# VHH binders against Protein leg1b (leg1b), part 21

Target 1, 342 residues: Protein leg1b (leg1b), of Danio rerio (Zebrafish) (Brachydanio rerio) (q4qrf7)
Amino acid sequence: AVVTENGLPIQWRKAPSDLSHLPISNTGVQVNPWVYSQRMTMLKMVINATNAYMSSMGPGEQENPLWSLPLQLGWKLKSGRLADPTPDSSSTCGSEASDPVCISPLSFFGCVNYYLSVLPFLAAVETGVVSSGGHQMLIQVPAEVAQDYCSSYSDCSTKHPNTMAKWHLFFQSLRQVSQSKESDFNKKDSILGLMWAAEEESIQTASGACTERQKLYSSPEVSFQQSSVNLGAFISAAHYHASIERSGKFMSHLPSRVLQEADSPPNIADLSTEENHALYMLSWMNSINQLLGGSLVDLWRKAMCSAQAREKGQAFLDDLILDPKFPGSSLWSIICVMSTSC
Short names: E, the ipSAE of ESMFold2; O, the ipSAE of OpenDDE; V2, 0.75 times the mean of E and O plus 0.25 times the DockQ between their complexes.

## First folded at step 7 (VHH; framework vhh_enristomig)

Design k01 (from e08 with N58Y E98R; at its last look DockQ between E and O 0.04; V2 from the best seeds 0.00; counts 0 for: pae E 22.6 > 2, grease 24.3 > 24.2, placed apart)
Fold by OpenDDE, look of step 7:
Structure k01 (fold): chain B 342 residues (1-342), chain A 119 residues (1-119)
Amino acid sequence: as target 1 above (342 residues)
Amino acid sequence: EVQLLESGGGEVQPGGSLRLSCAASGYTFSSYGISWYRQAPGKQREWVSTISTGGSTYYAESVKGRFTISRDNAKNTLYLQMSSLRAEDTAVYYCARRYTPLYWQFDYWGQGTLVTVKP
């Protein structure tokens, strides 16, 4: 899949750097996250505001682990996963051809991404990491599915207290961790741990809120959706350093289009070998985890017992997903061995 | 060409009633959800009400119990029955077509009709 434009997220340059162009009401700034550019702007603001705390990640702003979020959003756009999945939809919403580009509230991945964009943005604003200019941020929600989304920090905190608490903690801790006397290695691991805790919780929250939308997709796409959620657990546990480069490479192996009923990885004709492999491995992982009642993820979490172990885990995940020659049959045994090394 | 034309606006006293209409043309009216928005002077445009293709109705909290949205597909017309009008209801009212039957994004807007609630 195409996940970057000139090394940046899809339509990154088209998105304003701030929300100053939006009207200000007496109650605050009304942000519409269902406009692609506005959602991207929220993420852009978060990344820009956190760069100063990410020196432990490596040299340059590209090492900010939050880059995975806008890259994910871009991938969703390019692959058609922000569009209305309903049959016979004539809407161009969710397409790059739409102006402005919008996101379907019925999109599963659009829904999931909401919890990975709006919630962290609101938390960043609340903690003062992102400047609000003294205005309250208000989030517009679709009328028909308003129950699935929240409209402000307070509303989101009420509806999803654990998720918002984790984001709050992440943003609140950035300065403290970055200024600590710990090694860069430890700082990096700590920051990533906090970030992924929040992201993982967001994905879990989204899974609940967005589940009904799965009824609108093909069986293979639903399987992929579930596999993606499962992958999130593995990535989170490993404190994956989701730099723009690593994330981009990783996501380039994700399917470039919405899967149809006839699609069966690893033998989807119009997808690349890399995409087919990634799909197959994700499906395999999820299937095994389900078969084992979740014990695969538990075992993985156990294996991710130290910063060093997690670093190895990250490499493992890269090999698993990115190497078409990776022996999928060895997945369980490798994880077992890793778990015993802790 | 898709066109939306609002009508029925005017001046009314507090507590009064008014019925707005939105005449739609240039597309299959019944195939799209359609909404009412309003914009008061110096304020942002705000959502008022939506009626889906299936006839489901949704209202902003500020107008619940007072406003009723309806549609006549045979006449390609959207309606907003407003009752118990308040000063804060003063605004230009717009109808907007959704991108799809299920989306809350809008691709076409009317020119609006002014509603003024004053003693």
Scores: ipSAE 0.006, ipTM 0.236, lowest interface PAE 11.7, mean pLDDT 91
Fold by ESMFold2, look of step 7:
Structure k01 (fold): chain B 342 residues (1-342), chain A 119 residues (1-119)
Amino acid sequence: as target 1 above (342 residues)
Amino acid sequence: EVQLLESGGGEVQPGGSLRLSCAASGYTFSSYGISWYRQAPGKQREWVSTISTGGSTYYAESVKGRFTISRDNAKNTLYLQMSSLRAEDTAVYYCARRYTPLYWQFDYWGQGTLVTVKP
């Protein structure tokens, strides 16, 4: 899949750097996260505000692990995953050619991304990492789907307390960890641990909150949606260092279009060898974990017992997902051996 | 074709007044909120004031109490009454139509009218 434009997320340069262009009402700034550029601006503001605390990731701002969030939003746009899934819909949402580009409230991945964009943005504002300019952020939610989306820090904290607490802890801790006397290796692992705990909680929360949207997708697409949620558990346990380069490479192997009923990985003719392999491995990992009652994920978490083990786990995930020649049949036995040393 | 045409700019002494107009054509004026923005030399465009379809008015803190936005739907015209003008109000002033389906996005802009307040 195509996931960057000139080394940046899709339509990154079209998104303003802040929300100052929006009108300010007596009740606050009205923000519409169903406009692609406004959702991208929320993510841009979070990245820009956190860059100062990310020196342990390596040189340069491209190493900020939060780059995975706007990259995935861009991939969702390019792959048609922000469009209305309703059969014969007249909606133009999810089209790159539309102006402005909108996000359908009925899209599964548009819903999941809400929990990975709006919720962290609200937490970043609440902790003071992102400045609100003294204005309350009033998040628009269409009435037809209002029960699926929280719209303020308080509302989100009431509906999803664990998710908001983890995002709050991440942003609240960022300066302290960055300024500590710890080694850069340990600072990096701590920051990634806090970030992935928050992202994984958002993904798990979204998989429940967005479930109704799955009913209008093909069986292979629903399977991919579920496998993507399962992959999150592996990535988070390994404290995966998501930079713009590493996340871009990982995501470029994700499918470039919405899957259809006849699609059966690894033999989807109009997808690349890399896309077919990634789809096959994701489905296999999810299926094995479910057959074992969650034990595959549990053993993986046990194997990720130290910062050094997590670094090796990141390399293993890259090999498993990105290398079509990697022997996937040994996954269970390798994880079992790794976990016995912890 | 949607068109927005600003007028009423000029040079004024500090403490003076001006009234800006924005003549709208090519659409149903009363169905859209509309805003004033301004851009001073060397600065980014900043929001000044908004009037909704229902007539509710909103102002940037820097102009509150000195500027009054209004609309005349019969004449398809937006106004900005500017009083107690200061040197820092010197800018090109733009009107912009709110993108109604998305409330706070703007899809059409005027060409602008220059307001200069002599120091």
Scores: ipSAE 0.000, ipTM 0.101, lowest interface PAE 22.6, mean pLDDT 84
ESMFold2 (binder alone), look of step 7: mean pLDDT 83; pTM 0.829

Design k02 (from e08 with Y27F G33W N58Y E98S L102S; at its last look DockQ between E and O 0.11; V2 from the best seeds 0.00; counts 0 for: pae E 18.4 > 2, placed apart)
Fold by ESMFold2, look of step 7:
Structure k02 (fold): chain B 342 residues (1-342), chain A 119 residues (1-119)
Amino acid sequence: as target 1 above (342 residues)
Amino acid sequence: EVQLLESGGGEVQPGGSLRLSCAASGFTFSSYWISWYRQAPGKQREWVSTISTGGSTYYAESVKGRFTISRDNAKNTLYLQMSSLRAEDTAVYYCARSYTPSYWQFDYWGQGTLVTVKP
């Protein structure tokens, strides 16, 4: 799939760098995360505010590990995954041609991304990492889906206390970890560990909150949705360093369109070899993990026992997903061998 | 042994230009990512710019549009062209080597060259 424009997320340049252009009332700034550019602006504000704490990731702002979040939002737009899944819908949400580009509240991946964009933004504002300019952030949520989305720091903390606590801890810890006497290697691993703990908790929370949306998708698309949630556990355990470059490469192998009932990975004729392979491997990883009652993920977590092991794990995930010649039949045995080296 | 030797520092007026060089020896220069860092008096060392083995360039926000990094693999030399210099650019500038992009930890540093931008 196409995931970048000039090395940046889809429509990144169109998103303002702050929310100052939005109406301000005596109760706060009205923010609409169902407008694509406003959700992208939330992510841009978080990345810009955290760059000062990310020197351990390497030189340059492209190394900030939060780049995966706007890149995946862009991939979701480009692949049609922000659209209304309702049969015969006339909605234009999820279309790049719309002005403004909107995100359907009924989209599964739009729902999952809400938990990976709005929740971290609210935590970043609460901890002072992102400046609110002294204004309360009033997050819009359509009434018909209000039960699925929390809309303030306090609301999200009440509904999803573990998730908000992990985002709060991540942002609260950034300055202290970045300024510590630890080596850059250890700082990097610590920051990534805190970030992925928060992201994985958001993904798990979202998989529950967003599940009803899956009923309107094809069986192959639902399988992909479930497999992508499962992949999150592998990525988080490895403390994957999701720079622009690495995230972009990884996501370029994800499917470029929504899957249909007749699609059967790895043999989908209008998808590339790379896209077919990634779909096949994600499906296989999820199926094996479910057959084993979660034991595949558990062994992977055991194998990710040190910062050095996690670096190997990142390389393995790249090979597994990105190399079309990687044999799926060796997955379990390779992970077993990796886990015994700890 | 690995050596990195910076040169080209000096005094310049605000808005002026300087070109820094880093001469490398004791390793295969073309196989490494090379960066510029700087350290102002009383402050922590900060990243300035990086160039990859393939020639891709990266810049800190504070210098983007004003500084240009380049390399000459035939001469084993890294360059930093600095333009529109400001008082805040006053620092000792270091070049640094890294073996692999997957581990952006720099393993060798030069001795530094002083750049002073006088008011």
Scores: ipSAE 0.000, ipTM 0.112, lowest interface PAE 20.4, mean pLDDT 85
Fold by OpenDDE, look of step 7:
Structure k02 (fold): chain B 342 residues (1-342), chain A 119 residues (1-119)
Amino acid sequence: as target 1 above (342 residues)
Amino acid sequence: EVQLLESGGGEVQPGGSLRLSCAASGFTFSSYWISWYRQAPGKQREWVSTISTGGSTYYAESVKGRFTISRDNAKNTLYLQMSSLRAEDTAVYYCARSYTPSYWQFDYWGQGTLVTVKP
């Protein structure tokens, strides 16, 4: 899949750097996250505001681990996963050609991304990491699906207290961690741990909130959706350093289109070998984990017992997903061996 | 068996001070990050402070400048010195052990100690 434009997320440059152009009511700034550019702007603001705390990640702003979020959003747009999945839908929402580009409220991945964009943005504003200009941020919610989303920090905190708490903790801790006497290695691991704790919880929250939308997709796409959620657990446990480069490479192996009923990895004709392999491996991982009653991810978490172990885990995940020659049959045995090292 | 036992809670007037202790046993205390959490009545548990194995300290904004976390590895004990206490500090305070160093997830919790700030 195409996940970057000139090394940046899809339509990154088209998104404003701030929300100053949006209307301000008596109650605050009205943000519409169902407009693609506004959602991207929220993520852009978060990344820009956190760059100063990410020196332990490596040289340059490209090392900010939050880059995975706008890249994911871009991938979703490019692959058609932000569109209305309803059969015979006449909506052009989610199309790259639309102006402005919008996100369908019925999109599963659009729904999931909501929890990985709006919630961290609101938390960043609340903690003062992102400047609000003294205004409250109000999030517009489509009326027809209002029950699935929240409209402000307070509302989100009420509906999803654990998720918001983790994001709050992440943002409020960034400065302290970055200024600590810990080594860069430890700072990096710590920051990633905080970030992924919040992301993982967001994915779990989203899975619940967005689950009804799965009824609108093909069986293979639903399988992929579930596999993606499962992958999130592995990625999170490994404290994956989701730089723009590393994330971009990883996501380039994700499917470039919505899967249809006839699609069967690894033999989808119009997808690349890399995409087919990634799909197959994700499905394999999820299947094994389900078969084992969740024990696979538990074992993986156990194996991720140190920062060093987590680095190895990250490399393992890269090999697993990105190498078409990776022997999927060895997944369990490898994880078992890794777990014994802890 | 891993155990964490909080103590030092009680009633205190606004502006007062209190020192909490958490006695740890059943594991190598010095090898773990340890944290304080609190839960007020009718509210969710919230993070208060963390101390790393290297002695780095982290605080919630709500307690920054008022609370001090410390540890004595020789005594396997975590401390929370609370000063300038406010009514909103009223809560059950818990100590928690990190799953691993640099993890902000915790696998063991104490039973908690009640702190009540009232006139």
Scores: ipSAE 0.149, ipTM 0.649, lowest interface PAE 2.1, mean pLDDT 92
ESMFold2 (binder alone), look of step 7: mean pLDDT 83; pTM 0.844
ESMFold2, look of step 9: ipSAE 0.000; ipTM 0.140
ESMFold2 (binder alone), look of step 9: mean pLDDT 83; pTM 0.839
OpenDDE, look of step 9: ipSAE 0.008; ipTM 0.225

Design k03 (from e08 with Y27F G33R N58Y R97K E98S T100I L102T; at its last look DockQ between E and O 0.01; V2 from the best seeds 0.00; counts 0 for: pae E 24.1 > 2, placed apart)
Fold by OpenDDE, look of step 7:
Structure k03 (fold): chain B 342 residues (1-342), chain A 119 residues (1-119)
Amino acid sequence: as target 1 above (342 residues)
Amino acid sequence: EVQLLESGGGEVQPGGSLRLSCAASGFTFSSYRISWYRQAPGKQREWVSTISTGGSTYYAESVKGRFTISRDNAKNTLYLQMSSLRAEDTAVYYCAKSYIPTYWQFDYWGQGTLVTVKP
């Protein structure tokens, strides 16, 4: 899949750096996250505001682990996953050809991304990491699916207190951790831990809120959706350093189009070997975890018992997803061995 | 016990300035967003300004550019600096604490302090 343009998220440069151009009501700035550029702007603001605290990640802004978020959004756009999945839909929303580019509220991955963009943005503003310019941020919600989304920090906190609390903690802790006397290695691990705790919770929250949308997709796509959620647990536990480079590479192996009913990995003809492998491995991993009643992810979490272990875990995940020669049959045994080392 | 005590109200001429204070006790002040509300005679209580836990500030359109909200966590005190006061700013001003940290919902109110703007 195409996940970058000139080394940046899709349409990153087209997105404004701030929300100053948006309408201001009596109570705040009206943000429409269903406009692609506005959603990207929120993410851009978060990344730009957090760069100063991410020195432990490595040299340069590209090492900011939050880059995975705009990259994910871009991948979703390019792969057609932001479009209205309704059969016979005449809507061009979610297409790059739409003007402005919009996100369908009926899109599953668009829905999931909402919780990975709007919530962290609101938390960043609340904690003062992102400057509000003296305005409350108000999030527009489509009337047709208003029950699935929240409209402000307050509303989001009320509806999803645990999720918002984790984001709040993440942003609130950035300054403290970055200024601590701990090693860069420990700082990095700590920051990633906080970030992924929030992301994981967001994905879980989204899974609940967005689940009805799965009815609109093919069985293979739904399987992939579920596998993606499952993958989130493994990535989170490993405190994956989701730099722009690592995230981009990882996501390039994700499917470049919406899966259809006839699609069966690893034998999808128009997808690359890498994409087929990634799909197959994700499906395999999710299937095993389901079969084991969630024990696989629990075992994985146990195996991720230290910063060093998590670093190895990250490498393992890269091999699993990115190496077409990775033996999927060894997944369980490898994780078992890793867990015994803790 | 949660307590909010407003002070600093009084009579002032149009165009004048006034600084309100809200002394907080009985809770971890720094963990909560705090707001100012006001109620004019015969009118409903209206939101004036909020300051978040991280220091982000928000204002009603009617007071934007004239009022400044701030907090001193070390002193457990909320402030409202009012400038360019108008007759329509006449009201009882209330300090409000959110029920849950970081939430924009309030369950504790002070007794209020009266601000009267008249020639």
Scores: ipSAE 0.000, ipTM 0.227, lowest interface PAE 14.1, mean pLDDT 90
Fold by ESMFold2, look of step 7:
Structure k03 (fold): chain B 342 residues (1-342), chain A 119 residues (1-119)
Amino acid sequence: as target 1 above (342 residues)
Amino acid sequence: EVQLLESGGGEVQPGGSLRLSCAASGFTFSSYRISWYRQAPGKQREWVSTISTGGSTYYAESVKGRFTISRDNAKNTLYLQMSSLRAEDTAVYYCAKSYIPTYWQFDYWGQGTLVTVKP
């Protein structure tokens, strides 16, 4: 799939860098996360505010691990995954052709991304990492789906206490970890651990909150949606160092369109070899994990027992997903061998 | 007989550069993942870098940006270009052939080549 424009997320430059453009009143700033550029602005503000604490990730602001979030949003737009899944819909929402570019509240991936954009933004504001300029953030949520979304830090903390606590802890800890006397290697592993704990909790929470949206998608697309949630457990356990480059490469292997009922990985004719391989591996990982009652993920987590093991795990995930010649049939035996070294 | 033969080690000042080679024979070199490991005296062997069959490269954080792994399948040779060397890079460097399909199980190791970075 296409995931960047000039080395940046899809339509990144069109998103303002702050909220000063939005309506402001005595009651606060009206933020509409169903407008693509406004959701992207929330992510941009979070990345910009956290760059000062990310020197342990390597040279340059491109190494900030939070870049995976706007890249994912861009991939979802480009692949049609922010669109209204309702049969016979005339809506252009969720495509680059819409004006403004909007996100359907009925989209599964639009719902999941809410938990990966709005919730971290609210936590970043609450901890003071992102400045609100003294304004309350008034997050708009359509009434017909209001039960699926929380709209303030307090509301989100009440409805999703573990998720908000993990985002709060991540943002609260950034300055202290970045300024500690630890090696850059240990700072990096600690920051990534906190970030992925928060992101994985958001993904797990969203998979439950967004589940009703799956009824209007093809069986292969629902399988992919579930496989994507499962992949999050592997990535988080490995403390994967996401960056523009690494996440961009990873995401470019994800499918460039919504899957249809006849699609059967790895043999989807209009998708690339790389896209077919990634789909097949994700489906296989999820299917085996579910058949074994979660044991595949459990063994992987056991294998990710040290920073050195996690680096090997990151390399393994890259090979598994990015190298079409990698033999997928070896996954179980490799994870078993890795887990015995802990 | 599978054989891995490291060379190119030596003494160097901090900030210096070395290029290590690993000559491989007795197997289809292009079909295997090949890695560099190192072991300092009194320490456990640690992973340094890996190159996949498809040419993708991976690095331990401690060497990223300073070391470059490459392979020449026509010459059955693995390389490690080391630059900006530090005292903590002092170790015996080994190349290792992975066991396919078992990803992190290695069935052959070289004899090693010593890299010494003098203070």
Scores: ipSAE 0.000, ipTM 0.105, lowest interface PAE 24.1, mean pLDDT 85
ESMFold2 (binder alone), look of step 7: mean pLDDT 82; pTM 0.840

Design k04 (from e08 with Y27F T28D S56Y E98K T100L L102S; at its last look DockQ between E and O 0.07; V2 from the best seeds 0.00; counts 0 for: pae E 16.0 > 2, grease 28 > 24.2, SAP .725 > .668, placed apart)
Fold by ESMFold2, look of step 7:
Parts: sequence; structure tokens; C-alpha cells
Structure k04 (fold): chain B 342 residues (1-342), chain A 119 residues (1-119)
Amino acid sequence: as target 1 above (342 residues)
Amino acid sequence: EVQLLESGGGEVQPGGSLRLSCAASGFDFSSYGISWYRQAPGKQREWVSTISTGGYTNYAESVKGRFTISRDNAKNTLYLQMSSLRAEDTAVYYCARKYLPSYWQFDYWGQGTLVTVKP
């Protein structure tokens, strides 16, 4: 899949750096997260505001681990995963050619990304990491899907208390952790741990809240959606460092289009060898975890017991997904990583 | 203020042609996609065609191959060239600036122009 434009997320440069151009009412700023550029602006504001606390990740702002969020939004746009899955002839959502570029509220991955963009943005504003300019954020949600999308910090905290608490803790902790006397290695691992705890909780919450949308997709696409949620548990436990470069490489192996009923990984003719491999490995990992009643994920989490073990886990995930010839595609390879990590 | 003013409607025989215009004012026309909708007597309003800021076009199946949408950003004007007109094309035609799909706020509509295709 194509996941960057000139080293940045898809349409990153078209997204304003703040919300100053949006309608202001007497009650606040009206933000429409179903306009692609406005959702991207929320992510841009979060990245820009957190850069000051990310020196432990390495030199440069490209090392900020939150880059995975706008990159995945861009991948979802480029792969057609923000489009309305119903036959609605009036909808142009999910196309780069649409005007404005919009996100369908009926898209599964558009729904999941809401929980990874709007919720963290609201928490970042509430903690003061992102400045609101003194305005309330009035998040627009279509009435017919309002039950699926919370729209304020208070509303989201009531409906999804664990998710909002984890995002709140992440943003509150950034300054303290960044300024502590710990080594950069330990600061990096701590910041990544807090970030992935919040992201994993968002993904878990979204997989429940967005479930009805899966009925609108082919069986292979639904399988990929589930495998993606399962992968999230593995990358979260490993505290994966999602810089622009690493996230871009990882996501470039994700499928470039929505899967259809006839598609059968690893043998999808119009997808690359790399895309077919990634789909096959994700499906295999999800299947074996299901056969073991969730025990594969649990063993992986136990193996991710230290910062050193998590670094090895990140390398394993890279090899598994990115190298089509990696000999460690078997269960033995996963068990060996788990046994040597602690 | 946002204004959309349709013109060019009238009576035409089957197989005939008409060109509709929509004059836009009160916003940066080149920054928005613009659509045509129509409403026949006794029917619900239906989407006809959309043109994006980049000039990409989309059409309802019932008009594909017969209607052509275009825009002139220098004149802030949207056009609909209608050819091979049929009796079922009789409707009031609306120009709309749709911010998002049909159930969203911030939509702006013109007052409409009547097209009548006589038997």
C-alpha cells in the first residue's frame, strides 16, 4: 500500500495546523471529524504538542511514536477503507478525489480511527497538552449514528471511562517522564508503554462499538478486520516504536484495497507479494490464538516482561510481517522468542 | 452569505437538450465540490451528479452518458449539460453545496429551476 507523500502522511500538508478556520459559535468551535482534513488536523495538533516530550525516542520529530495514527488514517484513505460500504450513489466519501475528502460514519476503519483520533484529541485538550484557545470543542456526529460516537471529553469519559483514563494518563505523564532522571532507553519504553496502553484500549473499545459495520463487508475483509485487532495486542505488548520510518515500512505491507469475497491470501493476484504475506501471517496468528482460546496473546504478553524483551519482540514482529521468506512463520518461532525474552 | 442560483430550465421536446447553470456567491467556490439534485412531482429528491474541486465527476446511473457536469471557477458557475432528454427527466433541478453525504449539517441549496420534457 502507498502510505506516505514525500515522507509524510497522505494529504498531511493540506491539513491546517490548528482549528482557527472553523466556525465558532457562542458555545465553541464546531469540529467535523468526518472531514478528512479536520481529523488529520486533530492528529497534527497532538503530534506537534507532544514533540517537546519525545527526545528519548531519538533525534528529530520524525521519531514521535504518535506518527502511526496519521499514517494509518492515510493508509485507510488510500486503500478505500474510509468509503461508505453501502451502495449510496450520493456518497463520495473515502476517495482522495472527493470534495471535501470525507470519512463515512459507516466505514469500519473510519469508526475505529475515530477512537484513535477524536478521543486522544479530547484528552490532550483536557490535560492542557493541546491548547483549545479557551473554546469548547463541539464534535459533530450524525444523529443516526450518535450512539456509536461520543462527542466530548465528559461524554467519552462517561461512555468509555477506561479508554479516556488511559489517554488522560498518557498525556498527563509525558512531561514528568520526559524530565525524569531515567535513561533514555527506560524513558522511551515508559512513554511507549503508556501510549500503547491507551491505543490498545481504544482499539478494544472500537472493536465493540464499530461491530455492526462489519455486516457491510465481505468475509475476507471482516477476517482482516479481526486479524488487525489481534495484531494490535501484539504490537501494544511489545511497545512498538512507531516512528514515521518504521510505521511507514510496516503499513506499506498492508493491503492496498478492500478485500472481496473471492480473495484468498496469500494468493491475491492484484496485491503484491508483501501484501499477500502480511495478510497470510496476520490471519495465521489470529487463527492460532483463537484455537488456543487467547493463550497465544497471553504468552506473548508474559514474554514482553522487560524493556529488553520488548525490543526483541519488536524485531520479531518486523521479521514476521516484513520478510516474506522469514523462516520463523511457525508456532515454534513464536514460542522460541517468548522463551528467550525473559 | 452563501447563495446558489439556478437558471436555464424550460420546456423541451423528448430527445432535446438543455444547459443548466448555477451561479455561486458568498464562499470560495473553487474550494468546494458542487452537486446537482432533482425532484420530480410526487417523488423524493434524488442525486444527479457531483463535480469535485479537482474536476472529477460522478453521475447517477439514470443519467450517465446523457448528462455532463462541469464548472468554471473563474465565473463561480456550475453547469449541467443535459442531452437526449426523456419524459422521466422532468423535475425541479437543484444546485447544492454538500459539505458531506446527505444527512449532514452545513448543506446549502439553491431554489431550483424547472425542466419539463413534453411528450
Scores: ipSAE 0.000, ipTM 0.157, lowest interface PAE 16.0, mean pLDDT 84
Fold by OpenDDE, look of step 7:
Structure k04 (fold): chain B 342 residues (1-342), chain A 119 residues (1-119)
Amino acid sequence: as target 1 above (342 residues)
Amino acid sequence: EVQLLESGGGEVQPGGSLRLSCAASGFDFSSYGISWYRQAPGKQREWVSTISTGGYTNYAESVKGRFTISRDNAKNTLYLQMSSLRAEDTAVYYCARKYLPSYWQFDYWGQGTLVTVKP
């Protein structure tokens, strides 16, 4: 899949750097996250505001682990996963050709991304990491699906207290951790731990809120959706350093289009070997985890018992997804060995 | 095929008035909310006004009291009456159909009509 334009997220440069162009009501700035550029702007603001605290990640702004979020959004756009999945839909929403580009509220991945964009943005604003210009941020919600989303920090905190608390903690801790006397290695691991705790919780929250949308997709796509959620658990536990480069490489192996009923990895004809492999491995991983009642993820979490272990875990995940020659049959045994070595 | 076609743009002096129209075709116009947006040179597109299926209207703060949105369902036409125009109102004005009648997003856009406010 195409996940970057000139080394940046899809349409990153088209997105404003702030929300100053948006209408201000008596109650605050009205942000519409269903406009692609506005959602991207929220993410852009978060990344830009957090760069100063991410020196432990490595040299340069590209090392900010939050880059996975806009890259993910871009991948979803490019692959058609922000569009209305309803059969025979005449809507152009979610199309790159639309101007401005919008995100369908019926999109599963658009829904999931909402919780990975709006919630962290609101938390960043609330904690003062992102400047609000003295305005309250109000999130516009489609009326027909209003029950699935929240409209402000207060509303989101009420509906999803645990998720918002984790984001709050992440942003609040950035300055403290970055200024600590700890090694860069430990700082990095600590920041990533906090970030992924929040992201993982967001994905879980989204899974509940967005589940009904799965009815609109093919069985293979639904399987992939579930596999993606499962992958999130593994990535989170490993405190994956989701730099722009690593994330981009990782996501490039994700499917470049919405899967159809006839699609069966690893033998999807119009997808690359890399994409087929990634799909197959994700499916395999999820299948095993389901078969084991979640024990695979638990075992993985156990194996990720230290910063060093997590670093190895990250490498493992890269090999698993990115290497078409990776033996899927070894997944369980490798994880078992890792867990015993912890 | 869904189509939106804006018209009525032109040059006007500050303090002047202008009326924009958006002709809709290819769908049940009365079943959808419709909005006006505008994009000034070098700026991002911004929301101006919305009228719901039931006739409820909302405006950006910058145009409140000066602009009036209305619709004629019989003619499948959206209107924007602009008064007390200012230089900062200079922009290409677009009409947009809501994704669904009750959704706050848009799936179809017109090509736009240029409004220039200058002495």
Scores: ipSAE 0.000, ipTM 0.223, lowest interface PAE 11.4, mean pLDDT 91
ESMFold2 (binder alone), look of step 7: mean pLDDT 83; pTM 0.833

